# Ledger of designs, part 82: VH-VL binders against o27280

Target 1, 266 residues: o27280
Amino acid sequence: MDSMNVPEVLEIKRIVEESESVKTFIFSWDFRREVRPGQFVMVWDFRDEKPMSVSLIDPVRSEIGISIRRVGEFTDRVHGLSEGDLLGIRGPYGRGFELMGRDILLVGGGIGMAPLAALADEATARGMRVDALVAARTADELLFLDRLEAAGVNISTCTDDGSCGFKGFAHERLLTLEENHDMAAVCGPEPMMFQVMRILDERDVPAQLSLERYMKCAVGICGQCCLDDTGFRVCAEGPVFWSQELSRVREFGRYRRDPAGRRVPW

## First folded at step 22 (VH-VL)

Design Ai19
Fold by OpenDDE, fold request of step 23:
Structure Ai19 (fold): chain C 266 residues (1-266), chain A 118 residues (1-118), chain B 112 residues (1-112)
Amino acid sequence: as target 1 above (266 residues)
Amino acid sequence: EVQLLESGGGLVQPGGSLRLSCAASGFTFRSWSMSWVRQAPGKGLEWVSAISGRGGKTYYADSVKGRFTISRDNSKNTLYLQMNSLRAEDTAVYYCAKHDWYGSFDIWGQGTMVTVSS
Amino acid sequence: QSVLTQPPSVSGAPGQRVTISCTGSSSNIGAGWDVHWYQQLPGTAPKLLIYENTHRPSGVPDRFSGSKSGTSASLAITGLQAEDEADYYCQSHDSSLSSSKVFGGGTKLTVL
């Protein structure tokens, strides 16, 4: 990470509407600056700045994609932007996913599929078998299905309401799927990740999980994203953690800190 | 081309033993669980045994537990079924089948006939 | 004796729609396990027809469709053709049988 890195003002080349609430913003990217799936960038709309996962890494087109879910004032503003508009981007930051083995399981929920989609692209490009369990509340919130399918990823869907695929939660669906994977990558709601991690641990599948916390500096100095007891900084030691690391994190799956530093239960 | 080829079937007396083999090609063998499924003459399909991709986990139907042993050699892309203490009711065509991620059998061999008769 | 129950036979004329039911229980289909379907032509090995309740493998015509509800599943064949004459099996997983795969008894489809 470069603590002196300032936002680069980039033009939005394209906008992909992934769902009603999620858009992917495409930017030109100089790949002399390496970016890995699981890393994040800080997106600056000249008023506020938020961490966002990189969901597309295309060295051929020299582009990256950032998928943003509409959840608040900042994202509302960003979602109001058009192609040709400008955003400030600095990064990438954080520890990304590490690929190992031949067979990888991806378990994603909602916008958590963003970094996993990028990981899927890399894994498939390496000739790995990729199975992706894609979860969402409803069918219309399932992300990147066409993209994953086009990449040759085996997909299983799970929705809370049963509108698509398995009716229930990702960890429940996972129990009904075959398990012959060398590693797993997990990203989504923390309660989901917590349950999935437990199952993967029982199955002796090495797992990496991407955490979401309130983040301000992205360079490990402000401490806003510091996990209790361990002192892990999500922006520096994460956001991707191994399951063994997260097993030491008491707050994982239980609560997070809000911008005021208060404990907020999931 | 993805293919499974069974061998080792034949005629055996009750109480005898046979070892079936299934040669796999066209896919990454170790990545998938494998099963044996049998079909008695004029009857339906019956799952017999399964083994995980790495071979660490094995499963058996109650009808064959203690008598049959499933194994695999991933270096040879081969699935095995050691059948001991064979009974007349074990007479069937034995298929090897590849699991997919969803637990279905997406690839089948042609089958090998096992006849247990005195 | 089959864990999953299928009608022993169904028939239809060319062009018609036929349905094959697969009835399970709370320990298999009702427990959330997927249902898969296989077609077995006379003298041949089974072929995967439907996986994960509703999905068709590559090469399977869209006139074949699967559905699942509660403790039961169904295979529908529209535009019935002579070559569809075969045995059809549903398959699932049963939690009460030590992680066992289970098949239906099979249904013989006759094209009139």
Scores: ipSAE 0.926, ipTM 0.957, lowest interface PAE 0.5, mean pLDDT 96
Fold by ESMFold2, fold request of step 23:
Structure Ai19 (fold): chain C 266 residues (1-266), chain A 118 residues (1-118), chain B 112 residues (1-112)
Amino acid sequence: as target 1 above (266 residues)
Amino acid sequence: EVQLLESGGGLVQPGGSLRLSCAASGFTFRSWSMSWVRQAPGKGLEWVSAISGRGGKTYYADSVKGRFTISRDNSKNTLYLQMNSLRAEDTAVYYCAKHDWYGSFDIWGQGTMVTVSS
Amino acid sequence: QSVLTQPPSVSGAPGQRVTISCTGSSSNIGAGWDVHWYQQLPGTAPKLLIYENTHRPSGVPDRFSGSKSGTSASLAITGLQAEDEADYYCQSHDSSLSSSKVFGGGTKLTVL
């Protein structure tokens, strides 16, 4: 792929501290470049470039929000920035979520709630019923609860330590909640998504799941984001896949590949 | 205005049949499971039957399996209970109730009385 | 009959606090199923009072509260008023029954 996609340098307009480890960076955005929930952008800090999910899509205020969890050197540097500082943004890229039907289940773990919060805003704006199961290790790590409530989303929480809501894993909580959804959207730790997908398949609920993989070009030409068995490129055919597409992928829920191509367990 | 209105109760003889109806309004009927819950005079609440929002799954208490049939018509926003082979023990007020996502009954009708005697 | 056990009655004076227990097992409350509470005034339909163990629907005063621990749940009522005199039912789901919703036997609250 030619180097035709150069990051646009944008000013950080506002920073929202979502938790001790998660910040949302808000930028002005010209919505002639449409953004869909589940698509991603490449964020450039002038040293390195990483894919990040869009968590806020606000055409009325002409704003886009990107939620970033502090997990390493790149995200540490970005978390050290202030309002007025600059970042490069390329995109959006990838296939976003498709809404269908009237009744939608969201299952999000940790930072995986970011693209689902954007989807919830769109679904509620269409007059759809949205039920969200929000999971984290602890109560302090539950994301976007006030925003989801303000949007009219029905919320259930679960935490590994039981500090808020159901004590346990998202898939365990899901078994104790009512069915009646036309579709589900799932994003979070891949082992969680695998377990949730199994339950949704048994319930015959169409599910879309958002995967995270190593990316370099983000436009589908370098092959770094390919999935075993199918050749699906996460940056082009994904990051959002239907559960049926993923059922043919043996690595889902089991392992990933590092930049050198080695299998790495989740 | 959210409401559930039961109808179809009355006096029947043992072994007889009766069909209850519950008209729903003020909410998206097809999105929610519905139940029938009954209460014999002077007694507690007993869950009877449930049906999924789209009608594909039905559930029955052991005391009514094979005799009662729950159904719904989502085009008319109406829940039904067909009650066959009625017994004196089926005498109760029958409530129509809406499930929420958490499995509670958040909306109830005022009930319709079924009396099985003689 | 009922797999959820409630005391048959409780009483308290106006302004006081009472609790109503709901005792289940490992196949219902102990398996992670929520507990919900209903108030039934004489001659009326039940009304949802507490859902998902601790949450109050709109319009329910904060003097009603719920809790869950282990295989049991509790409804607490503070600042008792004469209008609180009613029957109270807990409700859950039992995994050992055919996907059954289950009610407790009911508790009659008398305000002295």
Scores: ipSAE 0.785, ipTM 0.907, lowest interface PAE 0.8, mean pLDDT 90
Fold by OpenDDE, look of step 22:
Structure Ai19 (fold): chain C 266 residues (1-266), chain A 118 residues (1-118), chain B 112 residues (1-112)
Amino acid sequence: as target 1 above (266 residues)
Amino acid sequence: EVQLLESGGGLVQPGGSLRLSCAASGFTFRSWSMSWVRQAPGKGLEWVSAISGRGGKTYYADSVKGRFTISRDNSKNTLYLQMNSLRAEDTAVYYCAKHDWYGSFDIWGQGTMVTVSS
Amino acid sequence: QSVLTQPPSVSGAPGQRVTISCTGSSSNIGAGWDVHWYQQLPGTAPKLLIYENTHRPSGVPDRFSGSKSGTSASLAITGLQAEDEADYYCQSHDSSLSSSKVFGGGTKLTVL
């Protein structure tokens, strides 16, 4: 098997507490191995392996960051780790975001902001105007606000409970914001992304969306992340898709496959 | 330096026409929606018209629909307001205003006075 | 007359706190549209004072604050100073008026 599929054992260089449930793990990275916003890595804690988005790409410091939300046994173990501890990382995998134009809109929900934060850094470094709609259930779940602000990103917040910013959902907030972007990048809960995509299509804003599916192999072999009707493999043809591509995906915004391959509704 | 500079105001008779211009500098003009806002002497602010950054969408207050036309030339960083069939109640200082992402007006010109009188 | 309703005038002594209300409806503030505030000094163009309900642009002192609740918004000025004497306007968006920007009638603030 390709050497790129062998996990590299890396030391956790630094841990950033993003929220109560989200930590960013920083690793030294050899940038001879290219990584793009929107790509993911497989994180191995020597017991289990899970796909995680790259949330930080810093070629100056030769570091990458992986943001992980505490949601289960694997992530519980990872969240129990300290600086200096080891993790296995293989990748990066998948298709990342493509930047185009001068003005970019980012729409993120929850941990979906992870890849978008990395994209924001790249876009701002290129001198693009970046507007970011950051959504979460509550104020304490809003991610990367200080980081985005420091990068010069214009931020609008949205919370389900109204504890910060707009009270409601991201697509509702989006309808109340100005429409002058060359492209959009979207990542978050799929129902959110579905609604946001519809709005962006109506506005004739080209959009890329990052899907979150159960991925086992990350190399397009096992088929666990295949999308119905199209045959798209989220790990190979994605996870970033253009809206035109997703318009052909029947299951988008409606259901996904669980580890057993069963349809589960969102 | 970010700046908006209005021109084209003056005295015109009722039923007449006037074209206002707004020269923008210091920001990427095409990236932002623009509006005209007017203020009659001793009165409050009234939104008149708006145009999207790329010029594809235009909006008008009911009071000026069918009479005013907003346009822009992004190659010249200039906003325009063609005013036809002018009425006495159109007498006002007309401000050019830049939109921000949130729909507020973060940059204003100093305004140009339009007087409609017989 | 104005879609958004403001008191025509408010006054306060230096150092005092004053508030200016902006009352809308279900088609504008109540519909989720943001409220913005402008300060217009005598003989000058308006200046953005508060955007997105509560945010201050660079250069605006923290003694200016905005809030929004239901169908209404409010501008608060603490530590009132002589230079605060001006007209203040709230602004929002109304979905019932063909996606129009709307202003309040304005409030004249007098510093006693």
Scores: ipSAE 0.900, ipTM 0.942, lowest interface PAE 0.5, mean pLDDT 95

Design Ai19
Fold by OpenDDE, fold request of step 23:
Structure Ai19 (fold): chain C 266 residues (1-266), chain A 118 residues (1-118), chain B 112 residues (1-112)
Amino acid sequence: as target 1 above (266 residues)
Amino acid sequence: EVQLLESGGGLVQPGGSLRLSCAASGFTFRSWSMSWVRQAPGKGLEWVSAISGRGGKTYYADSVKGRFTISRDNSKNTLYLQMNSLRAEDTAVYYCAKHDWYGSFDIWGQGTMVTVSS
Amino acid sequence: QSVLTQPPSVSGAPGQRVTISCTGSSSNIGAGWDVHWYQQLPGTAPKLLIYENTHRPSGVPDRFSGSKSGTSASLAITGLQAEDEADYYCQSHDSSLSSSKVFGGGTKLTVL
């Protein structure tokens, strides 16, 4: 058994409250184990295990951050933890984002900003121009704004209720922004990603999108995260996909499968 | 230092042609759309033309469409405006301006004066 | 004549608050396009004052503020100073004009 597949019990070093529903948990990390933006880890609270995107990669401090949104029983338990408490972490897994060019557009919605924040750090460190469209339902749900700003990222916000920035959805805001990017990275609600991908394709902007699916093994064995038609495993071939790959996935933006394997519409 | 420097302005007769240049420095030129904006003496600002960062898309005001051509050479960090069939009403200070992501003009040149007169 | 409408002039005494309106239509401001503002001092090139409706570039004091609602935008200047005497232009985008940038007619601000 590969040691990377055995959860390492790690102490929560710090907890950052990003919003009312999102916390970032900071852990010590041995960077002999490489981790890239867009990859995920499996978080084990000794009862259940869930995939979570890495939102912070800090080789200087030898730390990683995992941002978790409170959405169910598991995350509710995790959100109840304190600094000094323990979690099991295994990974990283999956295909992360690839950076190319000089100018990158990030489009994120809600917790989807987590992997994009890490990507922003990497891109900025490489001297790339980073523009980030940050979307949320309301102003108080916008994530990582201060962090992105501090990194020199150009930010545009949009909220469903207009409480901050553009009133509307990310794809609507995108239509009103200039487009001179070499690539785009997208992560958020799948309906958002679907619309954003359409626009980016029309603009001939290469795009990578991070998908979310029900996941159990994270190692491409159980098939729970398998996408219809293609057989792509989100945990193995993804979670980051190129737009060309997703164009082959009919379920993208349309439906997903629940833990029982049933089709559930978005 | 971020800078735009226009050149090529001067006196020309109606029906004549003139080519303006704008030299950019201090930023990654190809990453940004560029525009020409003009201002007639004692008048307001008028957008003239725009070109995308890669040069693949160009836009023109109706007042200059068919007569003016915007172009750029990213290897030289230079923006151009070829003005043909010039008219008296084209008399103005011509500014080159850099776009930002939001569609505003965050950097302006000093302008170059174009006078169309018989 | 301008796509965006501004008052031709406004005036105020030092220390006062003045506002400059920018009225558009459903094809520009009302369509969701951002409004930007520029200050042009006499004999100089325009300078970006407000971008994305409300944001100030570095170096612009916080006594300048922008707002947008419906088909209109507004520039507010508090604590008016003599150095604020200039022409002010709003700018947006109009979808009906082949994706054209559009300016207001400009407003001359006089500090009394």
Scores: ipSAE 0.926, ipTM 0.957, lowest interface PAE 0.5, mean pLDDT 96
Fold by ESMFold2, fold request of step 23:
Structure Ai19 (fold): chain C 266 residues (1-266), chain A 118 residues (1-118), chain B 112 residues (1-112)
Amino acid sequence: as target 1 above (266 residues)
Amino acid sequence: EVQLLESGGGLVQPGGSLRLSCAASGFTFRSWSMSWVRQAPGKGLEWVSAISGRGGKTYYADSVKGRFTISRDNSKNTLYLQMNSLRAEDTAVYYCAKHDWYGSFDIWGQGTMVTVSS
Amino acid sequence: QSVLTQPPSVSGAPGQRVTISCTGSSSNIGAGWDVHWYQQLPGTAPKLLIYENTHRPSGVPDRFSGSKSGTSASLAITGLQAEDEADYYCQSHDSSLSSSKVFGGGTKLTVL
């Protein structure tokens, strides 16, 4: 069958510790399977399989990087692995970010900066101006700052506790920064993305937002990633959606579904 | 080389009009908001007006609302300030200034002197 | 006077530390707006000295530093030198009835 639909067992080439809770796992990758920023892969540890965002796309070195936050049993097991250990990877899946214009705003919360870091590399390589608002609960959880700086990205930080940069939420900081962007790309906690989307809509800035939903097949067959009222499948028509598309989605910013399909609040 | 060059200053009577220009070079003009900032002789800096990079939003200090109009022509990389109903209190050096993303003025012109006197 | 309040003048001897205050309110600095600082040497245009409260543009020496707390900000100059004699302005944004960029009244620094 198609290699996209069956996990390929790959060796972990390198591990980068991004923070106490986030590691980036780097694999050799054959770029005949094209990967775009905002697409995801299913990572299989031989017991369970979870969707993870691609954070590094390096065709020159034939490498991809997958950033994983330790949040539960699966990610705890993966964080316990070493270079040379094996993981199954299938994909990439989903619709990635589209770049337009010359001036792009990135707004990332926590691990949501992972796909945006990949996008920043592509945007700067195209000669675009990239402004990145990087948000986290605390300074120690701010991700990819050195990498973004090295790429020539203008950075502003915000932390819930005020330990680095602006004290408060990303949408509050955004109101105190200059506008002047052709587009925005947003990824992070869905409540943050909802608030940021409202500001960007008011400013008439085209925005693309990356959603997280429970996934099983990742190819649009099982229906587990469907959004209420529209039938959009996050794994097929997303995970990246334009803000216009999300305006039709009743659940965005209001609730999510657990692995059993039950509605739970954000 | 990044540069802002103001022109159009001079002597004008109270109630008169004057148009200032600011030629920009060395950066992508349309990406950045621009301001006019003035300084009366022996006095401090006073922000006058701002315009967004694409020109869709304009802002004015209360002291100049209704009398001054900021505009830009991105095809010519030029910022303008149309000053009408001039008063003696408008006498100042007028600076053209580029905003950065953080809202600071990171590039300034040399200024052009406007004198309003009978 | 100005929405942002600065002392009209400060002075110091060469080698000393000097601090210039910038006092705002809940509608500007207190609302989370950044404070930026400018140096203006006699007969010249202002020059950006500090942006986003604490950051120095390329070419600005380490002896200039900024800080912000509550509704106030401060510029510190250590190792005072004769060429530091200039006017210094803080700048922010005010969200009150008419949103605008605002400058402090300026502080003349005299090196004794």
Scores: ipSAE 0.778, ipTM 0.903, lowest interface PAE 0.8, mean pLDDT 90
Fold by ESMFold2, fold request of step 23:
Structure Ai19 (fold): chain C 266 residues (1-266), chain A 118 residues (1-118), chain B 112 residues (1-112)
Amino acid sequence: as target 1 above (266 residues)
Amino acid sequence: EVQLLESGGGLVQPGGSLRLSCAASGFTFRSWSMSWVRQAPGKGLEWVSAISGRGGKTYYADSVKGRFTISRDNSKNTLYLQMNSLRAEDTAVYYCAKHDWYGSFDIWGQGTMVTVSS
Amino acid sequence: QSVLTQPPSVSGAPGQRVTISCTGSSSNIGAGWDVHWYQQLPGTAPKLLIYENTHRPSGVPDRFSGSKSGTSASLAITGLQAEDEADYYCQSHDSSLSSSKVFGGGTKLTVL
């Protein structure tokens, strides 16, 4: 653990309710610490510390936004906070997305749209064409649609229950959309990402996928975020990986690991 | 102004050949698949052929496979249709059309008339 | 023998509502492919009217709406006007061994 890597205590400047279960917490940020889409920060609530993806990168307003889905005790406590309350933030960490070409496809499932929304802002600012397939279980869980539209992103939605857009899974919808992209960026449930990766590989579209693994140190020392077969540390060599890097990883799309390192099904 | 302009139509005998062109302007040509769509006099629309934005994938209706060749030159923003072994049933107005991401044809040219008659 | 079937004609009086059906199969609309609609005024090229089943391009009046259910789709036109008199085509994709893009046979709309 790097002893110089201590959380900075910051005030919550603004809270945006993205859905019933997702809030974006916005903080002032000194951009001498550069932040790239796909990188993460460790959020400390003075009891526990969890990795969270950056969803907003705004150097003009000197702000970052962290989107957090309520899933357990830590995130329940954070969702109970108000503007003006304090959180510790350390980072950013990890390898972010790399943009290439002129035409990018984004495929996001649930909270996985958070880092892709940040990437969409950067891609459109560079003059790229951005097509975004936004997936969720139900319409109320589709994230960032207004923000993506305002940025000039072409949007297609899919929901498991058919309440908005295509009824079905993201990979099923992807097969019914046109293919002219130079690259893709994918983030969401790992089974979805695996199926999407297979389609993109068949189409010869370079793809970057953002993985989630358990993290303690966030700087590559503890080994808790390692992937089978390669030894890649998600916190150091990832969380964003190229599809070719992941094609050599046996565990991707097959199983995950709990905090104790045991294999568990998705 | 977004525009597609077809040219190269005309009268040709059965068995003959003709090359159609479609000049594109006002959009990033290489980013989009393109199609040829035809309409025989008094008849409906018939999709003929498509080509991907990078030109690596081509598709043909069964009625024209082996006789027609679609191509594009992205440096000139131009789509082409080489039509060989023409038949009377190929007589139609030929439209150049741009695909969008959703698979619709969002931009159409004015069409160029091809007449195959002896 | 288009793979998408439309009625050959429909008619309505000014101000009324008409619908145009587009019937497909499990290899096109039923496989999850979108339906798009085009208007073709006499002597002109087709113009996109509805894409992705229900969406209107900029400049298309909200009197035009689309829907999709099962293997079929419908175009609805409300507040019918004389200038709506045209041919209307549905279009989708067919994943069988036939051509990839498919049009319906067309529907002539007559405004009485």
Scores: ipSAE 0.788, ipTM 0.905, lowest interface PAE 0.8, mean pLDDT 90

